# Miniprotein binders against Pentatricopeptide repeat-containing protein At3g56030, mitochondrial, part 1

All scores and structures are predictions.

Target 1, 310 residues: Pentatricopeptide repeat-containing protein At3g56030, mitochondrial, of Arabidopsis thaliana (Mouse-ear cress) (q9ly43)
Amino acid sequence: STVNPNPTASPGRRTCVEFDNLIFKAGSSGDFEAVRRLLNSRVVNACFNTTATFKFLTNTDSYSSSLEDLRRILPQTDAGYTRKHSYETLIARLCKLGRIDDALVLINDMAIGEFGLSTCVFHPILNTLTKKNRIEEAWRVVELMRSHAIPVDVTSYNYFLTSHCYDGDVAEASRVLRKMEEEEEGVMSPDTRTYDALVLGACKSGRVEAAMAILRRMEEEGLSVLYATHAHVIGEMVESGYYALSVEFVMAYAGKDKRLDEENLGSLASKLIKRKRFKEAKMVLKEMSVRGLRMGDALREFHEKNVLQS
Structure headers, positions and changes below count from the first letter of each chain, unless a header shows other numbers.
ipSAE, averaged over its two directions, is called F for ESMFold2-Fast, E for ESMFold2 and O for OpenDDE. V2 adds 0.75 times the mean of E and O to 0.25 times the DockQ between the complexes of E and O.
Where letters were taken out, [cut] stands.
Atom coordinates printed by the task and the answers are left out, and those that the model quotes come from them; centres of patches stay.

## First folded at step 5 (miniprotein)

Design QA12 (from QA1 with L35F Y39W)
Fold by ESMFold2-Fast, scan of step 5:
Structure QA12 (fold): chain B 310 residues (1-310), chain A 96 residues (1-96)
Amino acid sequence: as target 1 above (310 residues)
Amino acid sequence: SPAERLLLIMEFLILMARQLAEEGDLDEAAELVRFAAEWMREFAERTGDPEDRRLADEMERLAREFEQAARSGDVRKAIELALQLLELAYEVVRRL
């Protein structure tokens, strides 16, 4: 804490956004010594790498030269957290760019270096491969983890589970659950993301009864479905004719996140209108109005004509 | 607990198997029932509780009967067995 009768206007600690902007400028101009210095100084200012830190690295003609420059300077960053976190952040960026082989090269760089390899560097690779339905390649990465004596955790298996559940392949999802039980002496504990994936799978398969059973148990355990899964729950409830229950579901989650509320209530109102469930749709629109939530043009027009005039 | 969460997944497997059996997908339904029985057995071995072992024995018996019904294409019997498995799964969950 600084207390001074005549304070000098000193810049406060730089924000993560400010560091990301400086690194973007340095990386874009090919000044990798500046990138190295900024990565070191960021931690001293209690700021951390974000998904935007290596955003200057893109699939352009300069990609290969920029990656080689990054591979040269990263071993020269401060040992410990700074270096390890910078490798983790770059591996995640490479995965987002679809550069899986280059990400595996960086993992090998980490393994050869003085710092330990951890399961979290494999997460972005497994996530990217499973999302692209490159399942056989993803299992080969799991074998690579085992070859380095890296434990395969519940998060790693959740990527496979979510992929199969998204496709509605409950048989394959169940096989993944069995593999999870066989790992770590049969004591891998399902987490919120595991149950979220099962809810997603039930919804994608048209199994509203199974989805509702899991949702009820999650509520009893104090667990909540993830933001992205809400859309699938709402969609399946409406598709299966559970209109009143869909209203109850979105209302139960309302009041915690304004953006989520706008998406949930807006999407539900639109789907109910399309199904000519005007009583339920009007209830949802009135709640949106009471909470001050933004409506898209079509919903605003319907609301003004059919709700506000009565 | 971790065991309680695993048993909740077991309930999910049985409900999915019942719906698959209703649609005539008996082989897939039988696979899910087998997984549920295996999970219950592993749970019973961890607890060492005689009642958990009895429930595991019962679930394995119903799973074998389900597999037999699936092989014979007996959809009605498979649905009947799925309902018995669901009742047993609720008994297991109620003990937690």
Scores: ipSAE 0.015, ipTM 0.520, lowest interface PAE 6.7, mean pLDDT 81

Design QA13 (from QA1 with L15M M16F)
Fold by ESMFold2-Fast, scan of step 5:
Structure QA13 (fold): chain B 310 residues (1-310), chain A 96 residues (1-96)
Amino acid sequence: as target 1 above (310 residues)
Amino acid sequence: SPAERLLLIMEFLIMFARQLAEEGDLDEAAELVRLAAEYMREFAERTGDPEDRRLADEMERLAREFEQAARSGDVRKAIELALQLLELAYEVVRRL
């Protein structure tokens, strides 16, 4: 198994990592004709652009001119998948760098070009702006989406929900939920991911009891509770040093879903071991054994050496 | 129904108000309770159900009592009222 599994090329073809390395060298040296050729040849080798493809773009002044060179060559890449995906990958990279104005320029290039925009292009922009608490600008991006007839989805609204909940601004969070109500009927209903965002927000604001109340509400509604929802609560308890409470939490919710129990107790045990909280970790592993829950290889090895042989 | 999202807003505000009351932040808790009562009223207006209107009246009454407890700094009374509001929220939801 690999830590970073990229698709492998056919025998004799270059891999996605090899293409990223070649594009990094070409872009860093200002050889944008080589970048264009590499982007075109990538699909032929069954390779795709990755988050590392445009890594030579940075926030330094020396790399600002590289964007204008890319804007010159991207329209010259092969039409269809290659061109569309190259624009999308570059926009994501610019958002990661916090270069939102540059990302918006590329969105305009896509809008006036030979292909349409999609909602997913705006997700990294909204995510970056809301995380930086640039909420007014984020709502202006929503207006831009509407001006291009791009649907504003639940994921877009969830970025605003998470931001406001994280800041403890539940009044603004409630206004976002109301805006979702005003969208297309049946499409914009709060879903499991909306509740997940509210749980994440409550945890990030240090309001563990509020997060637990939301989780209980999901269960009472008969909604499918995602692994991620429990993971947010468990993760925040461990990060904040509530080790005993995290053990009590996973024990209290155990017994309803064997697969969820394996994920919850397994994840908690791993996090406790990483934090050198061996007494609590051993309690969790013992409970996993008693309940007949499966352990991953690393946890099983730790359990056999440190719990069963003690 | 399209009004079901208002119940999510109302219940979320009450859950958070309870947390704030337990922490002694009564002024912010009172503001959230006031907002919850407003959204419950809007839900009742959308359904037109006389029982929903009665529940909205009850929540507005509890919100006024909560404001009085907050102004007097009565943390125990505020927590009791927050629990009553949460039970009222559950009663509304059970009717769906």
Scores: ipSAE 0.012, ipTM 0.462, lowest interface PAE 8.7, mean pLDDT 78

Design QA14 (from QA1 with L83W Y90R)
Fold by ESMFold2-Fast, scan of step 5:
Parts: structure tokens; C-alpha cells; sequence
Structure QA14 (fold): chain B 310 residues (1-310), chain A 96 residues (1-96)
């Protein structure tokens, strides 16, 4: 698991920025021995690779002499955390660039060298392939994981779920859920992202009742719900004309998280006002006032003129 | 729990199938109903509860009738069966 460096201005944060700048200059000038030394010294100085570490590697790097140089020096970095994390960071960079075949070559390098190949190495590849709707290739990557005895985790399956759900393909999403259940010993449990993908799928298909059933189930299982998940449900209800239901929904979920309530009721009131659904908007604003929820300036002005004085 | 995950899938599939039936997409609805019945059966096998097995039998019966309605293009019958399946799914979930 990649932990982001603490952003709150310790001396170590400035050192990480300096390491990224030094690596960028070294890599850009073709000094890969300097890149190797900087990767080694970074960990000693309590700094970690960031999304900027390999930014010198681009699609315009002429048929990738830089990648071949990196493949040569990475096995020479210090064994353990440094080497493993450097491979992980480079694979993520290649995936961001859409260079999937190159990322797979690095995974093979890690496997052959026994450099600590793990599940998280495959996450950026599965994420990129599923987002590009290259689903068959993504399943071949899952088979590659199995061939190396690498566990296929909930996060890996969530990429497939999210992709199919975004397309509204409930049948394929159901097949992915079945595959999750069939994993060794059935210890794999849905997490917040699994349920969020299902909610997204229901919303993209215009099936508000299914989305609400999933959210109810999340609550019963004690799972946290992302703010984005509520935003998708609220947006789809309004888009589809389920105005009364949208009010009922935000009221039903109110009272657990004040910031979520402010976001949910505030965004719903704004959307209802834009749709000229003033009756429903006034009910939402009145509830915000009763619960002491903060309103943005536009909603406060509308509320004072049209609800408090009506 | 892992077993309770099967009920989430089952309920979700039935809700989606009912919506699909109302939209006239009977073939896809029938496939979702079939999958829902399979998940209900797996749940009943894990609990060993005779009532869960009876509910699984009932869902399989309704799923077969739904498939027949879908093959004949009987949208009205499919919608009626979808609502019966939804009521059954709600009964199963409420037993948790």
C-alpha cells in the first residue's frame, strides 16, 4: 500500500520535492546512475516516490531508451522497499501514459528477479485496462496474477465492477460479483467501493429503487458511504424526474454526518430550484434550517425570501 | 458476511429485472431473474434453513414462469411476475 507523504510542511516534504526535481533532471539528461543513487538515498532520508518521480518518462521519449535504462538500473537499487516501490511507481507511470505492454514487461522483470511482486503492482494496469474498456485483456492480467500466486483482491474486482456498472451492464457486474464469491475460501467481502460501483450501475441504468436498496444494505452492514455515491443518486433522481423521492432520500439519510447532510440537502435544493421545483426545494431548505445546516449564499438568499417570509 | 452478500446480489438483480420488464427488455430481465434464483439457492444451502430452501424453491418457480413469459413476449405477465419476485426478495431480506 502506497502511503502519501505528509503534506503538512515538515522538512521531509521539501526533501521529497527536491528528490523529484533531482531525479527529473538526472533522467532528462540520461544520467541513470544518478537516478539509481537518488532512488536509494530517498528512502534513507524518509522520503517516498511520488507521482512526479518518473515524470521525465513520456510518450515522446524516442522509442524508450529511457525505459530500457530504467530496466537496467532498477534491479541494482537496494533490495526490499526501495526496489519494490520503485518498480511500483514506474509501472503506475507507464499505465498513466497508456503504455500497458511496457508495464507488463516490468511485471515480468519483477517476477523473474523475485523483487516482491504483489497485488498492488497490478492495480494500475487493471484500472487502466478497465477504464479503456479493454476487458478481455484485463481478465488475462487476472490470469497472470493467478499464475504467480498473487491474490486477486477486492480492489482488483472493483475495477471490473465499476467499468461494467458505468456502462449499465448489470449482467456482467453480477458475473464479477459471482467471481468474487468464488475466490479462495470465500473470505473476500464487499467493501465501500464494491457497493458504490453497484449504486453507480443502478443510477446509470436509471434504476433508483435498486440504488436505494444497495445503500440501505451498506448501512445495515455498517459500511461508510462515499459523498460521491450520494451525489450520483441525488443527481440521477433529479435528472429522471423523481423529485419527491429525492427529498425522501436525503431526509432518510440525514442526521448521521453533518457535512454530508450539508452537501446532500444543499446540492438537492440547488438542483430543484434550477428545475423550478419550488415546493420540493422549500421542503429541503426548511429541513436544512431545522437541522442547523450551513447554506451557501445563493440558497440562504432564496430561503430568506421564499421560505422564512412565505 | 459472505453468505449475506448473496442476498444483496439477489435483491439487486430482482430490482433491476423488474425495471427491465417495465421497459420491455424481457430477455435481459429473464437472465437477471435466473441469476437471482441461483444466488438465493446458494444462500439457502449455506444457512441450511428449511424456510430459506422453501423461498429458494419459490424463487426458482417464479424464475421459470418469467422465462416462459419472456420467450412468449408476454410483457404484462413478465411485469406481474417481476413484482411477485420483488415481494419474495423483500421477504427474504427482511428475515435477516
Amino acid sequence: as target 1 above (310 residues)
Amino acid sequence: SPAERLLLIMEFLILMARQLAEEGDLDEAAELVRLAAEYMREFAERTGDPEDRRLADEMERLAREFEQAARSGDVRKAIELAWQLLELAREVVRRL
Scores: ipSAE 0.016, ipTM 0.431, lowest interface PAE 6.6, mean pLDDT 79

Design QA2 (from QA1 with F12W)
Fold by ESMFold2-Fast, scan of step 5:
Structure QA2 (fold): chain B 310 residues (1-310), chain A 96 residues (1-96)
Amino acid sequence: as target 1 above (310 residues)
Amino acid sequence: SPAERLLLIMEWLILMARQLAEEGDLDEAAELVRLAAEYMREFAERTGDPEDRRLADEMERLAREFEQAARSGDVRKAIELALQLLELAYEVVRRL
């Protein structure tokens, strides 16, 4: 028989929501022995931890006390998936609360107890630190990963790339890419998020031509270009005054995905109208009409009054 | 592959250096050109291909000339060198 991981319970079995509610009630009342039992029994009912499992940490007068209680009971949960996943879920919750030092304490607990420490445990920490521009601390976390022989993956480096690219620091972003080459374990291949970060970096530094070259490369390699990647390019082109080039860009990539086309051409037309670039806006709206793309009410009104009369 | 990623970075850096040179920001352009030449050298050493090593030698030569143009503030020469570097970058990538 195959275990069904679907959180929708059969008649007579508890759902993931029901387990979260029971754990919330137990944790809020300080009954951590009940929390331990619920974490164990959850697996028997084919349920899993969610982002809500440890929400009771925000509903206590002392978060430190609840964490100490959790540190005591988590090693007593069933070995294997249950224990590992419970630590992972709690670490992610602490990171969301900005409690990085507490998350690092739990990582140390996992390492000492040999509770299945792995790369994914570090992702929420690196994500939070790089988003807060705490880059030196994030690199110390990478060193901690190496000290435990945990592989530093593309996702981990992408957090650093995104942070530096957001600042327009192309030289530092390229140094992060070089550090990826120093990883000797496994294959470190650029993924969609890596290319997205590079495109963002090129755009933030005003290098629209470089951004277009990266996008062309992604398509040649058969990678799906994220909607966010197109939005970054269009936004930066317009903000930097590359109006004609922005029109050429959306036209060049039109015809592959109707939803993407509606978003790209619609967004571009709206931005061009806002900047009073009516000639370019009319070209985009005409193309939308020719391709049968849906327009929002504001664009439709502008098109009827200004483009269809021409 | 890890080696092929070096070529992606190298091409990106050269494209950005060209735009910086066109804007007259020669100091930053020179830094990016230098990094590109370093990545090309690492690629050549990993492949062991004599042609890749020759292309790395050529990129390093152009990078040195670019640094000289940047120090003298010769925007026209820097743009010409950036175009030569871009041509070389395309030759390298085409070999994949």
Scores: ipSAE 0.013, ipTM 0.482, lowest interface PAE 8.0, mean pLDDT 78

Design QA5 (from QA1 with I9F)
Fold by ESMFold2-Fast, scan of step 5:
Structure QA5 (fold): chain B 310 residues (1-310), chain A 96 residues (1-96)
Amino acid sequence: as target 1 above (310 residues)
Amino acid sequence: SPAERLLLFMEFLILMARQLAEEGDLDEAAELVRLAAEYMREFAERTGDPEDRRLADEMERLAREFEQAARSGDVRKAIELALQLLELAYEVVRRL
C-alpha cells in the first residue's frame, strides 16, 4: 500500500482527520449514505482516505453487518480514484483485522464490477498471509492474481522472500528468487527490500560475511539502505560475539545519515553495555560524542560517568 | 549495474550453500549451488567475456558434481565441492 497523505489542509477546508472523524460517526451510527457522500466529497477537498478511514469496522458482532453495507455503497462512489482507493483502504483494514476471506470477497467485487483492480490491491493480503506464515494460502492469492491477468511484482515476491528468510529457510527463499527470475527479462528487478530480506536470511543463518557482501554491493550501487537492514547485521554481529567487527561496521558506514548513525551507534552501544563489553561500548560512545550524535538518557548517564568524568 | 547484481546473488548463494553442506543439508545446498551457477551463466552471457564464460562453465561443472554428491549422500565430497565453489566465487568477484 501507499503512504498516508498529509492531513494538513488549506484554511476553511476540512482536514483528513476531520473527514475520518465524520466517517467514523456516520459508520458507527449506520448511516452509510453519509459514508458514501463523505468518501466522494473528500477528494474535492484535497483529502484522501487514511488507515483510520474505516476504523469503525471491527471484529465485534455489533459491526459485522457494516461490511455488507459497505459492499452496497462502494460501487456507488465516484468512478476512478475515489472508488479504487476506497476499496484498497477497506481491503487493507480487513487484512489488519485478520479478515482475509472478506478481503478476497471485495477483490472479487472489484473484478466483477471492473472497478480498477490492480497489483496494489493484493499487497496487504500477501503481506498479512506471509507474516502469519500462511504460505500456501499466499501462493493461492498469487494464482488469483494471474487468473485476473494482474502482474506479480517485486513487492509481492518480497513478502514471500522476507517470510522465508526470517525463518532461516534459505532453500525456500532461493526458490522464490528463482520464480522472480522466471518472470520476463527486464520486467522484475531486485530492490532494497529484496536485499533486506537476503541480509535477514544470512543473519538468521549466522553468516555475517554474506550479509556484509550484500551491504557493500548496495552501497556501491548507490541504493538506499533501510534502517532495518543495518539493525539485522548489528544484532547478529553482537549475538555471535563479533564485537570488534560491529564497532568497525558502524564507524565505516557513519557520516551519511545523522538519524541512521544515531540509531546504529546508539543501538550498538546499548547492546555492548548489556553484554558487559565496556571497552567497545566506550569507543562507540566517544565516536557519538565526536560526531555530535544524540544519546538517549541511559547512554548519556553511562557516558558521563564512564567516559567524560574519568 | 544489473549484470553485477547477478554476481552478488551468486556469491551469497555459494556462501549459504557451504553452511548447509556443513550442517548435512545436502539437498538444500544443491539447490542453492544450482541457482548460483544459473546467475553466473546469465552474467557471462550479458558480458560476452570469454573468461566469464569459462568461469561459468567451471561453476556448472562443480554444480553437477555437487548434485551427484548430494544424491549419493556423500557429505565429505559435498563439503569439498562447496569449498571449491567458494574459491571459484571469490575468483569471479575479484574480477570486478
Scores: ipSAE 0.014, ipTM 0.442, lowest interface PAE 7.3, mean pLDDT 79

Design QA6 (from QA1 with R5L L8Y)
Fold by ESMFold2-Fast, scan of step 5:
Structure QA6 (fold): chain B 310 residues (1-310), chain A 96 residues (1-96)
Amino acid sequence: as target 1 above (310 residues)
Amino acid sequence: SPAELLLYIMEFLILMARQLAEEGDLDEAAELVRLAAEYMREFAERTGDPEDRRLADEMERLAREFEQAARSGDVRKAIELALQLLELAYEVVRRL
């Protein structure tokens, strides 16, 4: 607090929260010239657009005119980072609202104005379309990227992989992986999210052995396994009745990351208790105690009554 | 590497095909086996390794036998072929 967090600002300059509040008030009242000035002055005060910047824009028809006003003023913001970032922030907001056609209009505005399209502008659009299972439209967006010479990166393909894997459509997920392989060598490298999607697919299909094989390959590749990836495997093992295997799994991965261990063993113990697999649950809770792992209140109560008194 | 990803998805497909064969879903299992053989072939073509090509030939042969078993509804034969395919998949991946 004694150090100025904004070396370019004078005493009494506005904060990022204050800019968001002023923009919300201006946008809500239809004062888009004030919105334009606030977007420009924000950078001078070392503040940047946030997820709250365009919150005045909503899904109601009464706010459709606000988008047209934004389309008019955004090309008039300061060229470079301010203008590009404002378009990116608004596109992300429209995608969050499910207004994909409006987001595509803004991409066209960026292309016509030559503001410099980049891959990251397309990520929220692909994410939203694939999550809504609008796969044909998502592939048309990929073609739009190619028409503008914008590289389709691993993150873009991961959205398609996750969608197909979530549906348990391993054949289609595999075809997406083939498309990734067809990209220029050295540009497309599978990452942790790629493997997470494949594990998700195995789990959604009820294929515990396949999920285990993929996790083994992640470890051999030196990739960090996400907490979510462990959760997929543990959940599927319990759902499919592989109780002993689930205990072996969390024990085998224990000792590397205390927080991961607390999440894995805690979640497994809770799921086993709900399935009335008390013998396996007690084994997990005893291991948590031996390793000094923190238990939530419900697990601690169960442990005290059923494990510590045994 | 991207080429190694072909081997991991190939193993993944064979593991799923085995479970589907055990459940009696032979048509879907045959489709996954065929796709796995295609990925093994692509890997062999990218490496240019004669041993990888031999392994791809073997997997294609087993895939054709699996398709025949699936068409005839021979669940026992399909399961036996799936186990042979799984053993072959493990042999391929162990070479990395």
Scores: ipSAE 0.140, ipTM 0.622, lowest interface PAE 4.4, mean pLDDT 81

Design QA7 (from QA1 with L15A Q19L)
Fold by ESMFold2-Fast, scan of step 5:
Structure QA7 (fold): chain B 310 residues (1-310), chain A 96 residues (1-96)
Amino acid sequence: as target 1 above (310 residues)
Amino acid sequence: SPAERLLLIMEFLIAMARLLAEEGDLDEAAELVRLAAEYMREFAERTGDPEDRRLADEMERLAREFEQAARSGDVRKAIELALQLLELAYEVVRRL
């Protein structure tokens, strides 16, 4: 075991926090030989690098050759997990600082040194670029992954999906999903839980149209949607005022599970009635009647007085 | 394999939780973290590997701490925990 998930040390062993403090002191004072020794000995004490490991590296370090000193010592750390994880942690720190070009230099160092360049090294870069809406640059990073024969994984594509969902760009989100399906190696096919996370993100950002596009893709793939996901989507659509889309959503997924349909259509009808959206509520109740779905007492009373008489 | 699929979904959920936490959306991030811990637990139960169970225990611990940080609106602590979860997710996936 080279990882210690508990930050509390046994007597005579240092904690991950204590290692981070020592590395911060050494790095801040320019003692990079001490940094190298501490990175190696951390593994011996079953500790791992954290977000604080390279905290001494900052944007205000304009006179310091700290990054160049790190580039010199990192190849000298113990081969295997220690070296690979140290590069990964430093790349993540550079990305947090917005130093994307510097992170790309380290990726090149890993490739030249054959230090176990992997998909996860690119995740912080793609995350930072997509969050800053630098989408064209993010796609160039994907091409860099391919040039190193690194498979583009679900996590990498999901950064693009999340960004487009937040922007409400349904067309571009659909395009990314198609690219995911075209990948053969290193990228798993999206499953129910993957899409659930994307739908939650889209709805939370108020991008109901993007959520609808994702749900239609799930349907085309024959994937089952979780009950909790449906409840969350319906609730968010109604709160955001997307009444027509909420009706479209429950109708699109009706016909597969009678109990799910009763819950989805019943819940939606109740929420629409509360919001005085009677036109949409009547459409939902009429569909429940046509499909033979059971209504609660309040919905049954409303249906008898308002839908069946109309 | 089907078991490996659980880990890739777990990694995806943690990566999305990190994005949401950095944007200050702590309630949604906490939901994704809880779901990720469930996938890790299911994987550990399927393998029966003591190390996988240890990693699942750690992810559940971090998920509980994340939920506490989210409830208190501690964005700084939530981001720190999200990055720790991402490091743990990388460690888990590298074992494949």
Scores: ipSAE 0.000, ipTM 0.128, lowest interface PAE 12.8, mean pLDDT 75

Design QA8 (from QA1 with Q19Y)
Fold by ESMFold2-Fast, scan of step 5:
Structure QA8 (fold): chain B 310 residues (1-310), chain A 96 residues (1-96)
Amino acid sequence: as target 1 above (310 residues)
Amino acid sequence: SPAERLLLIMEFLILMARYLAEEGDLDEAAELVRLAAEYMREFAERTGDPEDRRLADEMERLAREFEQAARSGDVRKAIELALQLLELAYEVVRRL
C-alpha cells in the first residue's frame, strides 16, 4: 500500500532547482524578459509542486516594482498550462509572503484575462488565511469562488477544518463538516486529509482515545493513513506518556510499507530515547533490526551499544 | 456517505465532551453533548430507521441529564453520563 511519495526521490528534482536558480538570478537583477523566457521554457512535468520559482520576490525594497513587472510579463507567457501554472505559482508565493491582497489582484487578473481560473489557485489563499485565523476573510474568498462558478472542493473545506481542529474548536469544526454535507450529494466525500485534520484536533486536545477512534474509522472506510497522521499520533502518545501504547500502535501498523515503518519506528525510538524510556526504545530498535529497517546514525550507535553489545 | 459524516461528527464530539467533563469544564462539555445529539437526530431522520430514531431519543435523554449535571456542578455525574454517551455512540457506529 502507498502512503506518500518520497520528496527526495521526486523526478526531475535537479532540473527544477536549476530553473529556480536561473529565475532567481534574472529576477534579482531586474531582467523580467529573461524571467518570461524561462517560464516559457520550464518543463512543468519535471518541476511540479514548487513554490520556490518566485523566491526572488522576498525581503527586498523592490517588492512593489518587481510585482508590477511580473503582472506585466505573466499575460505575455505562452497561453494554456504555462501561463496558468505561472499564475498559480506566483499566487502561492505571495501568500507565503503574507501579501493576500496582491494574491487576490492576480486572481482578478486571471479572471479578466480568462487564463484558466480554477479551484487550485484559491487553495494557497484559503490555507494562509485559515492558518492566520482570518476566518471571516477566508469565507469571503469562498464567496468569491462561488461568484466565478468555481467549485469549493474538499481541500478548500479541509483548510477550515484543520484550522479549527488545531485550535481545539470542535464545535466550529463540526459546523465546517456540516457545510461540506450541504454541497451536492455524493460529491463531497471525506478524504484522507479530512480525517488527518480530525486526528490533529484530537491530538492537540490531548485525547489519544479520540485519535484512535478516528483512525479506526479511516480503516473501516478503506482509506490509507498518511505518514503525517501516524507522526501526529505517535508524537501525542509520547508527549502524553502513553509509551506502551505507542509501541503497540507502531507494531500493529508495521509490515505493509517499509519506508513508513522506517519513519514510524525510527521516530518513536528517537522520542523514547529523549524521554529516557530505554526499555521501550530497545524493543523498537530490536524490531527494526529483525525487520531489516534502516536506522539513522544516532539510532544505530545507540542500538550497537545498548542492544547488540548487551 | 454524507449521512455517515454526521456519525463521525457525533462520535468526535462525545469523545471531546468526555475529556472536558474529566477536566471539570462542564458548560463546554454540555454544549458539545447538545450538538452531538442534534447530529444523531439528523442522521436518524435521514435514514428513517426506527432503531436510529430510538438511539437518537436515548442520546437526547442523556444530553438533558448531562445539562442538569452541568448546571449543578456535579462532575462525577457528568463523567458517568459522558461514558454512557460514549457507549451509545459506539453502539450507533457498530450498526454500520
Scores: ipSAE 0.015, ipTM 0.399, lowest interface PAE 7.2, mean pLDDT 78

Design QA9 (from QA1 with L83Y Y90E)
Fold by ESMFold2-Fast, scan of step 5:
Structure QA9 (fold): chain B 310 residues (1-310), chain A 96 residues (1-96)
Amino acid sequence: as target 1 above (310 residues)
Amino acid sequence: SPAERLLLIMEFLILMARQLAEEGDLDEAAELVRLAAEYMREFAERTGDPEDRRLADEMERLAREFEQAARSGDVRKAIELAYQLLELAEEVVRRL
């Protein structure tokens, strides 16, 4: 997922939140000339579109004039960054609403108007379609990318890979890896999200040992390990009954990132308590206390009654 | 390094091929084994190490035997070869 930056405004200039509020009011009241002016002026105030910029557009607008009014005014916004970014933000909003056909219409508008169509425009569409298991439609979007001479990147393939890995569908995940390898004879290099998907696939297949091997290789290669990657491994270890191993895992990776540690140890302790694995939960909570890690209220109460009082 | 990433993919492909073979999906397992051998070959070419080339030759041999087992529907032999490929992959990674 792509998120627009939120810079702080200089004294006397409007903030990104102020622009979002003004655009929400204008769009909700049907004043699309005001929306156009606000989109243009936002850039000169060093503000950027956010996930809230087009929130006045909802599923109740599917048959209304709001989208058609936006299609009319967007070509009239200042050329370059403002116009391109406004299209990108609106496409992302439509994808979040599940309005894929409308998003594809905007892509066609960008192509016809030569408004700087790029790979990132297609990412929200591929992400939404693959998450909804609309795989054939997602592959047609890949074909659309190729028809516009837009390169299919690792991120695009990662959406397909993650979808199949989440389902534990080893055969389909394997076919996606094969397609990635066939792209210009393997010039596509796996990134952190590719390895995250592979860890997810191993976990969903009940292959904890394979997941740990992949994670160890990520660390050895110096790749950034996502919080989500740790969460996949911890969740599967607990689900599969590898309680002692899950404790060893979170302890071994502790000490590098305080927020990651709070998330890993806190999540593990909660899952162990829910499974009534109190011995392992107490060990995790004691380690959190020793390391000075923050506990939520429920874990703090459990710790005081069951660990600190022993 | 980018070359070392090829080994991670190779190892993952062999692990997935083992599971596919255990489930009887021999054709798809054979595809993954073939891709794993290709990645090992690319790694060996990038290092230029004679031992890496020998290991790539061995993985290609096992991949061909796996393909033959898949074509004949010999699930037991395919599983046996998948474990041999996994041992070879572990040996390759240990050399880093």
Scores: ipSAE 0.091, ipTM 0.527, lowest interface PAE 5.1, mean pLDDT 80

